# VHH binders against Aminopyrimidine aminohydrolase (tenA): the designs that were tried, part 4

Target 1, 224 residues: Aminopyrimidine aminohydrolase (tenA), of Halalkalibacterium halodurans (q9k9g8)
Amino acid sequence: MSFAASLYEKAQPIWEAGYNHPFVQGIGDGSLEKSKFQFFMKQDYLYLIDYARLFALGTLKGNDLQTMSTFSKLLHATLNVEMDLHRAYAKRLGISAEELEAIEPAATTLAYTSYMLNVAQRGSLLDLIAAVLPCTWSYYEIGVKLKGIPGASDHPFYGEWIKLYASDEFKELADWLIQMLDEEAKGLSSKEKAKLETIFLTTSRLENEFWDMAYNERMWNYNG

## First folded at step 4 (VHH)

Design z49 (from z01 with T109D P110A; framework vhh_7z1x_3)
Fold by ESMFold2-Fast, scan of step 4:
Structure z49 (fold): chain B 224 residues (1-224), chain A 124 residues (1-124)
Amino acid sequence: as target 1 above (224 residues)
Amino acid sequence: QVQLVETGGGLVQPGGSLRLSCTASGFTFSSYSMNWVRQAPGKGLEWLSGISSSGSTISYADSVKGRFTISRDNAKNTLYLQMNSLQPDDTAVYFCARDFTYRGWYSEDAFDYWGQGTQVTVSS
């Protein structure tokens, strides 16, 4: 069986828990309180900054010009297109530009992005892909499932989010990362595969913590 | 397999018009931004025009603004380039190219698949 398929199977209990999380279900049925989604968007803004840095690292770690070019394009799109769209979306949700610039990272956001950046900086391109892929792949699957709910895509705030992650373009990003993981994982030792599995499952769990953080609007357990 | 096939090229006199078509198969055409690019003999590639997946966002290179019009028919999986007021300097092989889009967003700097090209010759 393909390596990515084996990781997918091992991640299913974690991704199922994520899909069933009240934050995600509340997006699908339109019941999620606006304040919780606003909290999510603020933390996601900080997440996107570090996500861009991951693509910069992918550009650096690519072993051929095609891979470097693709990561460079993803970096450009994240910084110069998606960040502007995120700011516009945030403004429609009632989040000012001043509020976005003043956002402080929650403990969960720091744990998630710091883990991914540490793995990507210290490790190989495969380590980076294993860290990034769960978010990309699971968000696509969530988007497709939520898009299937009658009326979900018509919600004034959540409909655009659902359509974004259900898009064929987002699927292509996931497919490209899956293909690269499978191609480059050929010939890896059991120890190397176990390391990639640990990374993949860890960011899958951190994504569930991210949903839970946003639903509870949690910053730190203790101030200072 | 992804396929892009350009047609509609040929010989035309200066000041004339041509309409190029690019038929796409092997992918969901309506989900991708598309571009027209040309290569004149002995020259590098020159980007001419881009159109978003829905057709709502269109851009042109300064060399063709006001003369060329890009359009698409998602029901027919076809991209078009209407070329008017053709000049000898428009002589080139014309390619359609599929844009790499991240999360459905346009990126003029990223093309992942190209057609075989169609020759346009502007000569008296």
Scores: ipSAE 0.000, ipTM 0.194, lowest interface PAE 12.9, mean pLDDT 85

